# Ledger of designs, part 86: VH-VL binders against q0atu2

Target 1, 119 residues: q0atu2
Amino acid sequence: MLDKKARIRTSREYRNVFEKGKRLSGRFLIIYYVENALDNNRFGFITNKKIGMAVIRNRIKRQLRAIVREYQGQVKNKHDIVLVARAGIGKSSFEGMEKDYIAIMKKAGLFARNANKID

## First folded at step 3 (VH-VL)

Design q6 (framework fv_ivicentamab_arm2)
Fold by ESMFold2-Fast, scan of step 3:
Structure q6 (fold): chain C 119 residues (1-119), chain A 119 residues (1-119), chain B 110 residues (1-110)
Amino acid sequence: as target 1 above (119 residues)
Amino acid sequence: EVQLVESGGGLVQPGGSLRLSCAASGFTVSDNYMNWVRQAPGKGLEWVSIIYSGGSTDYASWAKGRFTISRDNSKNTLYLQMNSLRAEDTAVYYCAREYSSWDYYFDLWGQGTLVTVSS
Amino acid sequence: AYDMTQSPSTLSASVGDRVTITCQASQSIDSWLAWYQQKPGKAPKLLIHKASSLESGVPSRFKGSGSGTEFTLTISSLQPDDFATYYCQQYDSYSGEAYTFGGGTKVEIK
């Protein structure tokens, strides 16, 4: 589970990331990201109706949170990052989503490859 | 030395089936992301399928439902089961290793095996 | 679908020439591009990854450059062993597919 402090919770916080952040598209994910003035990273997750029924969207959201948690220790500190699931993600395997996440975070320059993985 | 050796290609009638093998040496297939890539005679390269280190799989949209990628870890061998073959499936089929889970480029290729689908 | 366009389709050159091959992506792929060399009857061989990083054992006459949507592979002082077909491959993660190749550029003797 992600700590409460590591989650983007308010509409204003999401708006700040979309308005001021950079955008990168992956195969199944889009990320929006901006450096913050805090001492930690924060993550947001968005799934839309094009992905599928609520059951599928909830599964995707849980899987994305699990992926983010697993690689949290590799993310450069002091960033707000919003993950938006693209249409088609519901047809991907878990490892396909994981691979896409790693690739886009690396591409964004947000991964410190040698950083320790969070337990 | 690390290498990949494909086998199992040949002539098959439309609607038929064929199973390709790819024997790996010098490394372990289950530690890597393994792919099948094909090339029609005189044409370019086209990705077919992937099996991730954890065993999940993904396919090109045109291959899904007809082709199945698998591996046998005890034999260190990758497979591609091809069903409902069509004339347009005629190609040299290569197995290829991805450099890492961080990078989707192919650092090692087999020699290829020719599949010809004709009446 | 994600489009990768290579130009020219065919290039005629002589030993000692400098040749340049271009690869264009329909959307920005940053620097997530690899170049492969394929000789007749053989498998592709990786030359360059991350647009400009030369693979170990590949001669220094091969040079990759570019970012975003336009990339080039330059071969300085072309050698007999360099007459081959060259392919670019994007490996950023993009909707619909992760492994789009360019159509290839055949470098043939003049």
Scores: ipSAE 0.012, ipTM 0.655, lowest interface PAE 8.1, mean pLDDT 86

Design q7 (framework fv_ivicentamab_arm2)
Fold by ESMFold2-Fast, scan of step 3:
Structure q7 (fold): chain C 119 residues (1-119), chain A 119 residues (1-119), chain B 110 residues (1-110)
Amino acid sequence: as target 1 above (119 residues)
Amino acid sequence: EVQLVESGGGLVQPGGSLRLSCAASGFTVSDNYMNWVRQAPGKGLEWVSIIYSGGSTDYASWAKGRFTISRDNSKNTLYLQMNSLRAEDTAVYYCAREYGDWDYYFDLWGQGTLVTVSS
Amino acid sequence: AYDMTQSPSTLSASVGDRVTITCQASQSIDSWLAWYQQKPGKAPKLLIHKASSLESGVPSRFKGSGSGTEFTLTISSLQPDDFATYYCQQYDSYSGEAYTFGGGTKVEIK
């Protein structure tokens, strides 16, 4: 399983993304991202108490992980990406979070798709 | 040959329903973001709906609640279910493929299918 | 609303003329803008993406420029095949405003 290899695991790795990475804000999400020296992408997730109760924060984290997993194949390789949930995300639908994720990733230049069109 | 072919258009009375189909060949709809775009007679282009590769959907505000975009992966076909049709829904409906590495524009369009809502 | 405004709505031109069409966004869309050409009874055809990148097979007389809120499509020497309606389209992908088209510019023969 590639799940563990696709996760940012240590405080040092999170710190590296925050200090050296670029930042983009969406409606419900902020991403911090930096190119890594690995052959794969890694993702981190941050939800804080401003979002709401533990039940809400856990739902958001679970839904964001599902979204990232769904679109793994669309993300430009060799990046560490941290998703930070904004306070308003607790009022969002799953589809609203997914749309925001896609929009931010496109603007960051991180989102590539497989297509049958060949240059 | 890569192409999109719409069908299902026709004359329907106000308040009626109609389902449009868009058959894809030369590529797989589930690997792409697929859209419906319409054009009223003598008017401009108006975006209607999108279905993302992961299956989530989005709609123009005026279409939400009345129109439903979907796909059947086994038939490689995109659909638009239109309910509670109004005279102002009269238009040529195009299905369009969204493609891009970082920028996402409509690179492939079908020929369109005419929907006329009239008594 | 996240509006796209095209001007002029119509213009009359002769073969060989330089034609300029303007597209304005109500807020910055960086370079996330495409231009389409549509002939009567036909589907739109992509001409330019990312404000200035010509699609394969599009003649070099077509040029897109601009960024942020103001964009132009220029046809340096109008040909008979260029009489058509042109549309700009933002694809900055904001929720609820995913894809907005300009109102169109019809280029008519004088």
Scores: ipSAE 0.007, ipTM 0.571, lowest interface PAE 11.9, mean pLDDT 83

Design q8 (framework fv_ivicentamab_arm2)
Fold by ESMFold2-Fast, scan of step 3:
Structure q8 (fold): chain C 119 residues (1-119), chain A 119 residues (1-119), chain B 110 residues (1-110)
Amino acid sequence: as target 1 above (119 residues)
Amino acid sequence: EVQLVESGGGLVQPGGSLRLSCAASGFTVSDNYMNWVRQAPGKGLEWVSIIYSGGSTDYASWAKGRFTISRDNSKNTLYLQMNSLRAEDTAVYYCAREYGEWDYYFDLWGQGTLVTVSS
Amino acid sequence: AYDMTQSPSTLSASVGDRVTITCQASQSIDSWLAWYQQKPGKAPKLLIHKASSLESGVPSRFKGSGSGTEFTLTISSLQPDDFATYYCQQYDSYSGEAYTFGGGTKVEIK
C-alpha cells in the first residue's frame, strides 16, 4: 500500500514519464523513469490485457506495489517511475518479480542498499 | 563499530548437513543484502548465495536445492543451511555485507568458518 | 554468467616495483568491479570499488582503472605489506544472482 503522494495519478503525468524519461527492460518488467521537481518519488503501474484476466492483472499489480513499498527507501529520491508488466509476468513468482525489479533498478542507477544511503 | 562473526563450521561426512551462523553487530542485517562466499583450500573466492533486504534469495547454480540462506531478524543473525554435502564443498565460508549507495560490493567480511566434508 | 579472467596468476616482484594486475570480463560490466586483497589465513579486504574508487584507509599507491571488459589494478611502489593475493569481482547491476570473482593473482617476493 503506497501512499497517495507516492503514486502517479494522471494521464498527463504518465505521458510525461513516457515522453521525457529513460526506458529499461528486464525479464518481466519495463521501467520508464525521469527526475521530478518534487521532494519524493512517485510510482505508476501498468498491467495490460496481454498479461491475462483481471484477477491475474490485479494480483500482479498488488504484488508489484508490495515490492515497490518494501524497497521504497532504497530508491534515489525525486523520480517518477512507471513499471510496465510484460506479458510473461503472469507466470512469474513473487520472488521472480522482486529479483527483476532489483536488477532493473540497480541497472538504472536508481537503487541504493538502504534509505539512509539516499543523500 | 561493525562486525560479522561466523560459527558452525566443522567436520561432516558426505551426504551430511551443517548450519552456519553469522552474527552481526553494529548494523541490522535486514537493512542490507547479505551474502555467503566460500573459498576451497588453496583456491579462489566463489559466491554462494544472497538474501535481499526484502527477504528474497538467490543461489549459485550448483547450490540450488542443497543450500538455504536465511536470517533471524530478532537475533540479527544470518544463516546458511547446507544439505547433501559433498567433498567439493570443503571450504572456508565467509558471510559478507553489500555496501554502497548505487553499487554493490562487499565492504564487510566475517573471519570465516571452515567446513570440511570427509569420511 | 560472467567469466572473470585475471592475469598473471602469480607475479614475483621486489619492494619499490610497479605492479600491474589485469582482469578481463567475458562481457561488458561497465564499471561495476571491485578489487580485494587477501593475506594468508585472513578474510578478503576491499581495496577499490566501481573500478577506480579507492576505499577509505587504503594507501594511494593502489590505483584501479578500466571500464567495460578490461580492468587493471596498479601498485605504483610495492611495499612489504602488499605481498598478498588480489581478486577482482564483478557486481554488474544485472547480476544479483551471480557475482563472479577472478581467479586471483598472487604477488610474491622476488
Scores: ipSAE 0.007, ipTM 0.615, lowest interface PAE 10.0, mean pLDDT 85

Design q9 (framework fv_ivicentamab_arm2)
Fold by ESMFold2-Fast, scan of step 3:
Order: C-alpha cells, then structure tokens, then sequence
Structure q9 (fold): chain C 119 residues (1-119), chain A 119 residues (1-119), chain B 110 residues (1-110)
C-alpha cells in the first residue's frame, strides 16, 4: 500500500532517475536516486526476469513496497529513488531484503540522521 | 551528417595513463546516452562505460576505479580517462550512441582509436 | 557476470546459402537483444534490435528471432556483402551487465 503520489509511474520518470541519479549497490538491491523538485519522495521498483518467474517477481515487488512503506518516514524528503532487484534476491528472506534496504539507504545518506526503526 | 570521431589512442607503457576523445557532429552529446566499447585485436566487443544524458555514469566491473567517462558539452566531446593501464587493455576503443530512453542498443558508432599497452 | 554465448564461433558459407547464428543468455533477457554486423577494419553496424526488429536500410534477408534465453539471426540467401562477423548484445539490465556482447560469429567464404 504505498501512496500513489509516492510512486514513480512513467518510463520517462524512471529514465530520469537513471540519467541524473547516483547509483549504490547492496547485497540484494541496487538503488538509483536523485533529488526532485517536489515536496515528497517517489519510489520505483524494478524486478527483471533474471530474478525468476512472474510469481516470484510479483512477490518480491510487493515485499519491497511494504519495506519502503514501513520506512518512508525516515527517508530524506525530495528524492526520486528506484530500487532494482539483483539476481540473488529471490533467495532472500523478507528480513534480509529489509536489512539490505536500510543499509543502502544509510550509505546513500538518504535516511534521516538518528532516525532508525530497525535499532 | 551524424558522426562520431575518436582520437587520442597510441602506445603507452604498462601502469601509464591515456585520455581518449570522441567528437560528435550532427547531434548533441548531452541529449544522448554515450558509451565506450572496446575490442582487443582479433577478439570480440566488450562494453566499458556509459554516461547518461544527465551526467550519471556506470562502468564494467573491471573498469571501475581505473577508467573515468566524462564529457564537455561546450565542445560536444566525450572522453575516457584510462589509468593504471595493463597489457590486456590493448584494444580499439569505440564511442557509441544509444538510440532511445528504454532501448539501450547502439545506433551510431565511431571508427575507433587504437590503444596499445606495451613496454 | 551475465554471460552471452554465441555459436558457432566461425562458419564457412557460399553465396546463396541460408546461415543461422545462435545466441544464448545465461539468464532470461526477454527480447532485449540487438544484433550487429562488423566488417574487417570497420566499426559495428546495427542490424536488429528487440530481438526481431529490423533496422531501416537493412536488407530483409536478415531475420532475428527468439526470446528469453535463446536467440537466432538468420541470413537467407547469403550475399557477398554479408561476409562479416556478427555479434549479439543484451540490454536487459540497468546496471553494468546491461551491455554484454556475445563472442561473435565470423561468416567467411568457403
């Protein structure tokens, strides 16, 4: 359940993040991120066929949305962020994906200073 | 007429550095995704690096830390700075343009410039 | 690494022959594959994109097919101008693996 305004929806918007953004790789995730001119954050999710069958890709995408939603209050405002699932993510647990997401966002400087719900 | 012309290749010692240039005409480099692709003598094509229209970059894993792609929009020219060169970097280096926003194939190639890394 | 395996590495053919080149991806790339032709001493030239979409100006004797992990380039009635090396390239990934090339297939005269 991620709010509609917090989702990157169009191919052009995804491409803009890849063009202008920075890239950071984690164990199971890659993020591309760029500051936007809006008053809110927007998230995109990509699960390519390298991940596995449609049922696996859909499960991962749903789980990633749930993770992003849970931690959206800790994310620095005014950013477009695209999460790309790496090939190994299909073998990860929900907790594993969650921990990887938190680690990447902290390294990117995108998590609010001193605000961390997993501690 | 739309074309790419590479220059800057030559003989360089192992451990040395070299900067390649790719001059574009008939289109604007900053409006496109630009790539470097290399080919060792008698061998196949190997992708090296990309610079997106917005200025973000990506590299082949073996190129990270040694090679840097850049551009000068005022000169409409693409560059590849190559450091810590090794014998296996000997190749013809091509600059290539990507066609579109979602299609990442190369519709335009330069003629190539030869880099020889030898004592 | 994301592997693209091309076969055969070389083939000998005569004018008028039908030749088929195969390209296999180590993981599914859907239809995100291009084919290039390279003549000796020249830069590669785009022939086909999205596995089967023929580029403008490329002769209709060239045909691409396949999806997922197995792809083919077919040249019906080979012409003298077609003796060249052919490469496939995947562009499914948004990361550093997005541009992996096959090893090439050299089509040469008998």
Amino acid sequence: as target 1 above (119 residues)
Amino acid sequence: EVQLVESGGGLVQPGGSLRLSCAASGFTVSDNYMNWVRQAPGKGLEWVSIIYSGGSTDYASWAKGRFTISRDNSKNTLYLQMNSLRAEDTAVYYCAREYGTWDYYFDLWGQGTLVTVSS
Amino acid sequence: AYDMTQSPSTLSASVGDRVTITCQASQSIDSWLAWYQQKPGKAPKLLIHKASSLESGVPSRFKGSGSGTEFTLTISSLQPDDFATYYCQQYDSYSGEAYTFGGGTKVEIK
Scores: ipSAE 0.005, ipTM 0.534, lowest interface PAE 14.9, mean pLDDT 84

Design s1 (framework fv_recibokibart)
Fold by ESMFold2-Fast, scan of step 3:
Structure s1 (fold): chain C 119 residues (1-119), chain A 121 residues (1-121), chain B 108 residues (1-108)
Amino acid sequence: as target 1 above (119 residues)
Amino acid sequence: QVQLVQSGAEVKKPGASVKVSCKASGYTFTGYYMHWAKQAPGQGLEWIGEINPNSGGTNYNQKFQGRVTMTRDTSISTAYMELSRLRSDDTAVYYCARDSYYWDSLYFDYWGQGTLVTVSS
Amino acid sequence: QIVLTQSPGTLSLSPGERATLSCRASQSVSSSYLHWYQQKPGQAPRLWIYGASSRATGIPDRFSGSGSGTDFTLTISRLEPEDFATYYCQQYGSSPLTFGQGTKLEIK
């Protein structure tokens, strides 16, 4: 799991990201993101009932946290980022979700300049 | 009633800039993302980008990145799209459109009437 | 980028006939994010069907949408004169958002 300090936890904190942030839509994910006044990044996760049953939503949320944790070091400092799982994500593979996450984070300019260089 | 009213037609020379406005009424302006789309003569629609009117945060289609700037003025519920370094193939009708109410539904529920921008020498 | 291909480009029919308009995506798109807009000459597009199958407010029940994955269809069961227009499909499944090139429905 992500450390407590790296998690968006309260409804008020989620609302702040939605109201003040930018967004970018990927195939299986929408990200909402805003610069924060902290020295670290924080992540939030939303899986709505339209995705499927609780067991599917819980699996998706767990897998998204794992993906975010693995790529945490690539993300530019001082951002609050909320991942919203889209309808259809339940049919995706883990690799499919991971590829979508990387693509949208790169498009949003949220990966550090030297992240994912071929060298 | 929800209404989006755009500024009037513009004629520009190549290399100039154009700034199109979209005045919103009938709803809470800061509660909905605003999009801009391009339609060249006899062609289909092309998405340019979006703005969060509450924060001013933007995301642009890479094709227009570097030439497009979206802004808003919350005091008059107006969104703006500025396109710079105009070329002849920028001749088009430009539309603003409001995003839907629900977070994950995402569709353009109301559109402005369009603004014709003609780029000619 | 997801490319949407609409067919036919032009469909010539008479009032009273059935129209079937196709939209095919280069990649799978969740039905929740596939939409249709109607546009008449000199007018802005208008939301017609959202989420592949839901009619927008005020749209007559002779219009229906269906499909999933890469294949989507807009059907008009019995054409009325006011239905002759260009119809565009749109995906909001991934950025950049894209539209099909349109199907122009014209009177025979």
Scores: ipSAE 0.234, ipTM 0.791, lowest interface PAE 4.3, mean pLDDT 89

Design s10 (framework fv_recibokibart)
Fold by ESMFold2-Fast, scan of step 3:
Structure s10 (fold): chain C 119 residues (1-119), chain A 121 residues (1-121), chain B 108 residues (1-108)
Amino acid sequence: as target 1 above (119 residues)
Amino acid sequence: QVQLVQSGAEVKKPGASVKVSCKASGYTFTGYYMHWAKQAPGQGLEWIGEINPNSGDTNYNQKFQGRVTMTRDTSISTAYMELSRLRSDDTAVYYCARDKYYWDSLYFDYWGQGTLVTVSS
Amino acid sequence: QIVLTQSPGTLSLSPGERATLSCRASQSVSSSYLHWYQQKPGQAPRLWIYGASSRATGIPDRFSGSGSGTDFTLTISRLEPEDFATYYCQQYGSSPLTFGQGTKLEIK
């Protein structure tokens, strides 16, 4: 569960990230991300019909929110980030989704876990 | 119930300006982007631009840059599109449309009925 | 800008037949941002299929959408008289938002 303040909530906010943001694809996830003018990060989540039925899409969204929440303290501040689930994510393990998220965020330069190495 | 009601048909001379309105009801006006699209007689749809009703921020299709201005009045839940320096090829039906995030995507879920603008000498 | 090319421009068929409408993008479009609208003469467009394959509320199951990348298809398995209209594809993946030029379904 993410705090309401940390969630992208409106169509206009999602649109801003897609229009002005950078895109990076992983194995199971695509992220769109842009720096914001706020004092915190905000996250959005999109699952498409190719993933499966609503119950499966809801499970994936819940799991992605849990992953994001776990690592939110390691994400560089002041970003709006939208996670888009790829069709194959429904057959991924929780650990698989988590590893993909970490890999994408590191590749995007959004993870500040090891400040001495990332700089 | 969601409704978008547009202003009535306009007849203008070349060089004039026209301002079309789109009054929203049945939802929180500031929660959804509003888009405008053009459809010339017998032709397809062309996106003109969008406005964020909360902030007033706009983004226009480059083709209409310099001639289009989008505004809104949150007190009456109304969006406006003004097109200046009218030419004969601006003769078209103009539509407003609400965008919506729903689960999977962003799309235009409700459209206004359209406003016919005729530019003639 | 992403150019959407619809084919055929006009499709002449009879009620009861299967219709297949194509939409090709000049560059890859996420399926989540490819939509189809139906428009009848004198009316505003109406959302028909969103996210390449999801039927909008109230749309009969004889309509189906499919596709990914640059190739998208709208299929009507068994045409009814009320299905004869112009169908537009749209991408919402990048600015400017663009529409295809439409496929007009007309009675043969």
Scores: ipSAE 0.000, ipTM 0.558, lowest interface PAE 12.9, mean pLDDT 85

Design s11 (framework fv_recibokibart)
Fold by ESMFold2-Fast, scan of step 3:
Structure s11 (fold): chain C 119 residues (1-119), chain A 121 residues (1-121), chain B 108 residues (1-108)
Amino acid sequence: as target 1 above (119 residues)
Amino acid sequence: QVQLVQSGAEVKKPGASVKVSCKASGYTFTGYYMHWAKQAPGQGLEWIGEINPNSGGTNYNQKFQGRVTMTRDTSISTAYMELSRLRSDDTAVYYCARDKYYWDSLYFDYWGQGTLVTVSS
Amino acid sequence: QIVLTQSPGTLSLSPGERATLSCRASQSVSSDYLHWYQQKPGQAPRLWIYGASSRATGIPDRFSGSGSGTDFTLTISRLEPEDFATYYCQQYGSSPLTFGQGTKLEIK
């Protein structure tokens, strides 16, 4: 589970990411991201009805949170990132979602190479 | 009524830079992403990249990374694409296109008329 | 990068006939992210079908799109003279965004 302070909570905070950020599309995910003025990263998750029934959407959200938590230490600090699950994600494997997440985050330049160690 | 109007044709020498403009009207310019695409003579379309006009944030196709720069001026609702170190295979029609999206569905609903860029010595 | 292959490259038909245009993806693409554009010579592309099957505003109902996975089809039930153009499929499933090479629909 992600810590409470590492979550985007309000519609206003989601709106800020969409309006001020940029985005990158992956196979199962779209990320919207912007640098924040905090000392930590925050993540938001959107799963809409095109993915499937509530049971499927809840499974996807849980799996995405687990993936984000696992790789949290590699993410460049001070970012708000919203993950939007795409149609088709309900048929993906956990490993497939994980690989998509890693690929997108690397391509976006959001995975830091030792940034926390050299600071 | 939505309209995207691009700047006129350009003729450039190899090694020069070109900056194409795309002026938007009929909608809130900062509410929609703007994309750029290339179409070489007799060929299909190739995506160059996108810009968020509200923030100026950009993402480029790796093929053009290092040579392309996208910017915007919100005071005149205009997006720009600059391509540097021009070579003959950059000869193409360049299009801007507006992105209409839902949270999980993205597509180009309006396009500019295109700008022909010819690179010749 | 997802490669989209359109076939045939050129389709020669007469008004009144049915046209079937194919778009095949190198890997699975959700139907929600597969779109079709029409382009006439000297003009910009125009959105025609989005999300594999939804007609854009003003597009006649003789046009229909279908498909899922790697296999998508644009069908024109009864060709009109104004339908002769080049049609491009596009995927918005993953970056970089890609287009097919086009199918040119020409009068026989």
Scores: ipSAE 0.261, ipTM 0.781, lowest interface PAE 4.3, mean pLDDT 88

Design s12 (framework fv_recibokibart)
Fold by ESMFold2-Fast, scan of step 3:
Structure s12 (fold): chain C 119 residues (1-119), chain A 121 residues (1-121), chain B 108 residues (1-108)
Amino acid sequence: as target 1 above (119 residues)
Amino acid sequence: QVQLVQSGAEVKKPGASVKVSCKASGYTFTGYYMHWAKQAPGQGLEWIGEINPNSGGTNYNQKFQGRVTMTRDTSISTAYMELSRLRSDDTAVYYCARDKYYWDSLYFDYWGQGTLVTVSS
Amino acid sequence: QIVLTQSPGTLSLSPGERATLSCRASQSVSSSYLHWYQQKPGQAPRLWIYGASSRATGIPDRFSGSGSGTDFTLTISRLEPEDFATYYCQQYDSSPLTFGQGTKLEIK
């Protein structure tokens, strides 16, 4: 579970990330990201109707939050990051989503050098 | 009426730099990502990278990373792509194209007319 | 990176005939992020079909797109003279964005 302070919660905060951020597309995820003026990272999660019914979208959100939490120690501090689930994510394995997340975060330069690794 | 108008043809020597412009009109410039693509003579399209005109944030294809720089000037609704250390295989038509930065509109709906860059002695 | 292979490279047909253009991906691509562009000599590409099957604004209904996974098709039910052009498929499913090499549709 992510702390309240580590979550992007308002539509205004989401809009800020989309309008001022950079974007990278992976296999199952798109991330939008921007440096913030806080002492911590914040994460947002978006799943749309193209993924499937509410039960599937809720499962995907839970799995993405679990992945983000597992790797939070490797993420460079002071960023707002929004994860947008793509249409094909509903057919992905947990491992597939995790691998995609790691690859995108590395490509974005958002994983800190020599960050703690979680097995 | 959405329109993307690019700067005119350039002839450069190897090792030089070229800066191509793309002037947008008919829409809110900062509301759409701008992409750049390369088309060598008689060949297909190759994606170079993208810029968010609102923030100036960029993402480049690794093949061009280190030689390409994308910028914009919001006061004149113009995007720029600069390619440095030019080689003969950089001879191509370069296109700008827009897409919406919100996640559900990921396609190039409008393109500039193209700018021919020739690299020769 | 995802490689898109188009076939045939050149398709020679007459007006009034049916055209079928293929685009095959080296790995699965969500249909939502597979697009087709038309390009005529000396002109910029133009969006033709997006999301594998949706016609862009102003595109005649003789054009249809279909496919999923790794196999996508653009079909022109009855060719008109203005349809002879090069068609490119493109994936926006993963970075880097990639295009096929194109299929040139030419008059027989």
Scores: ipSAE 0.186, ipTM 0.769, lowest interface PAE 4.4, mean pLDDT 89

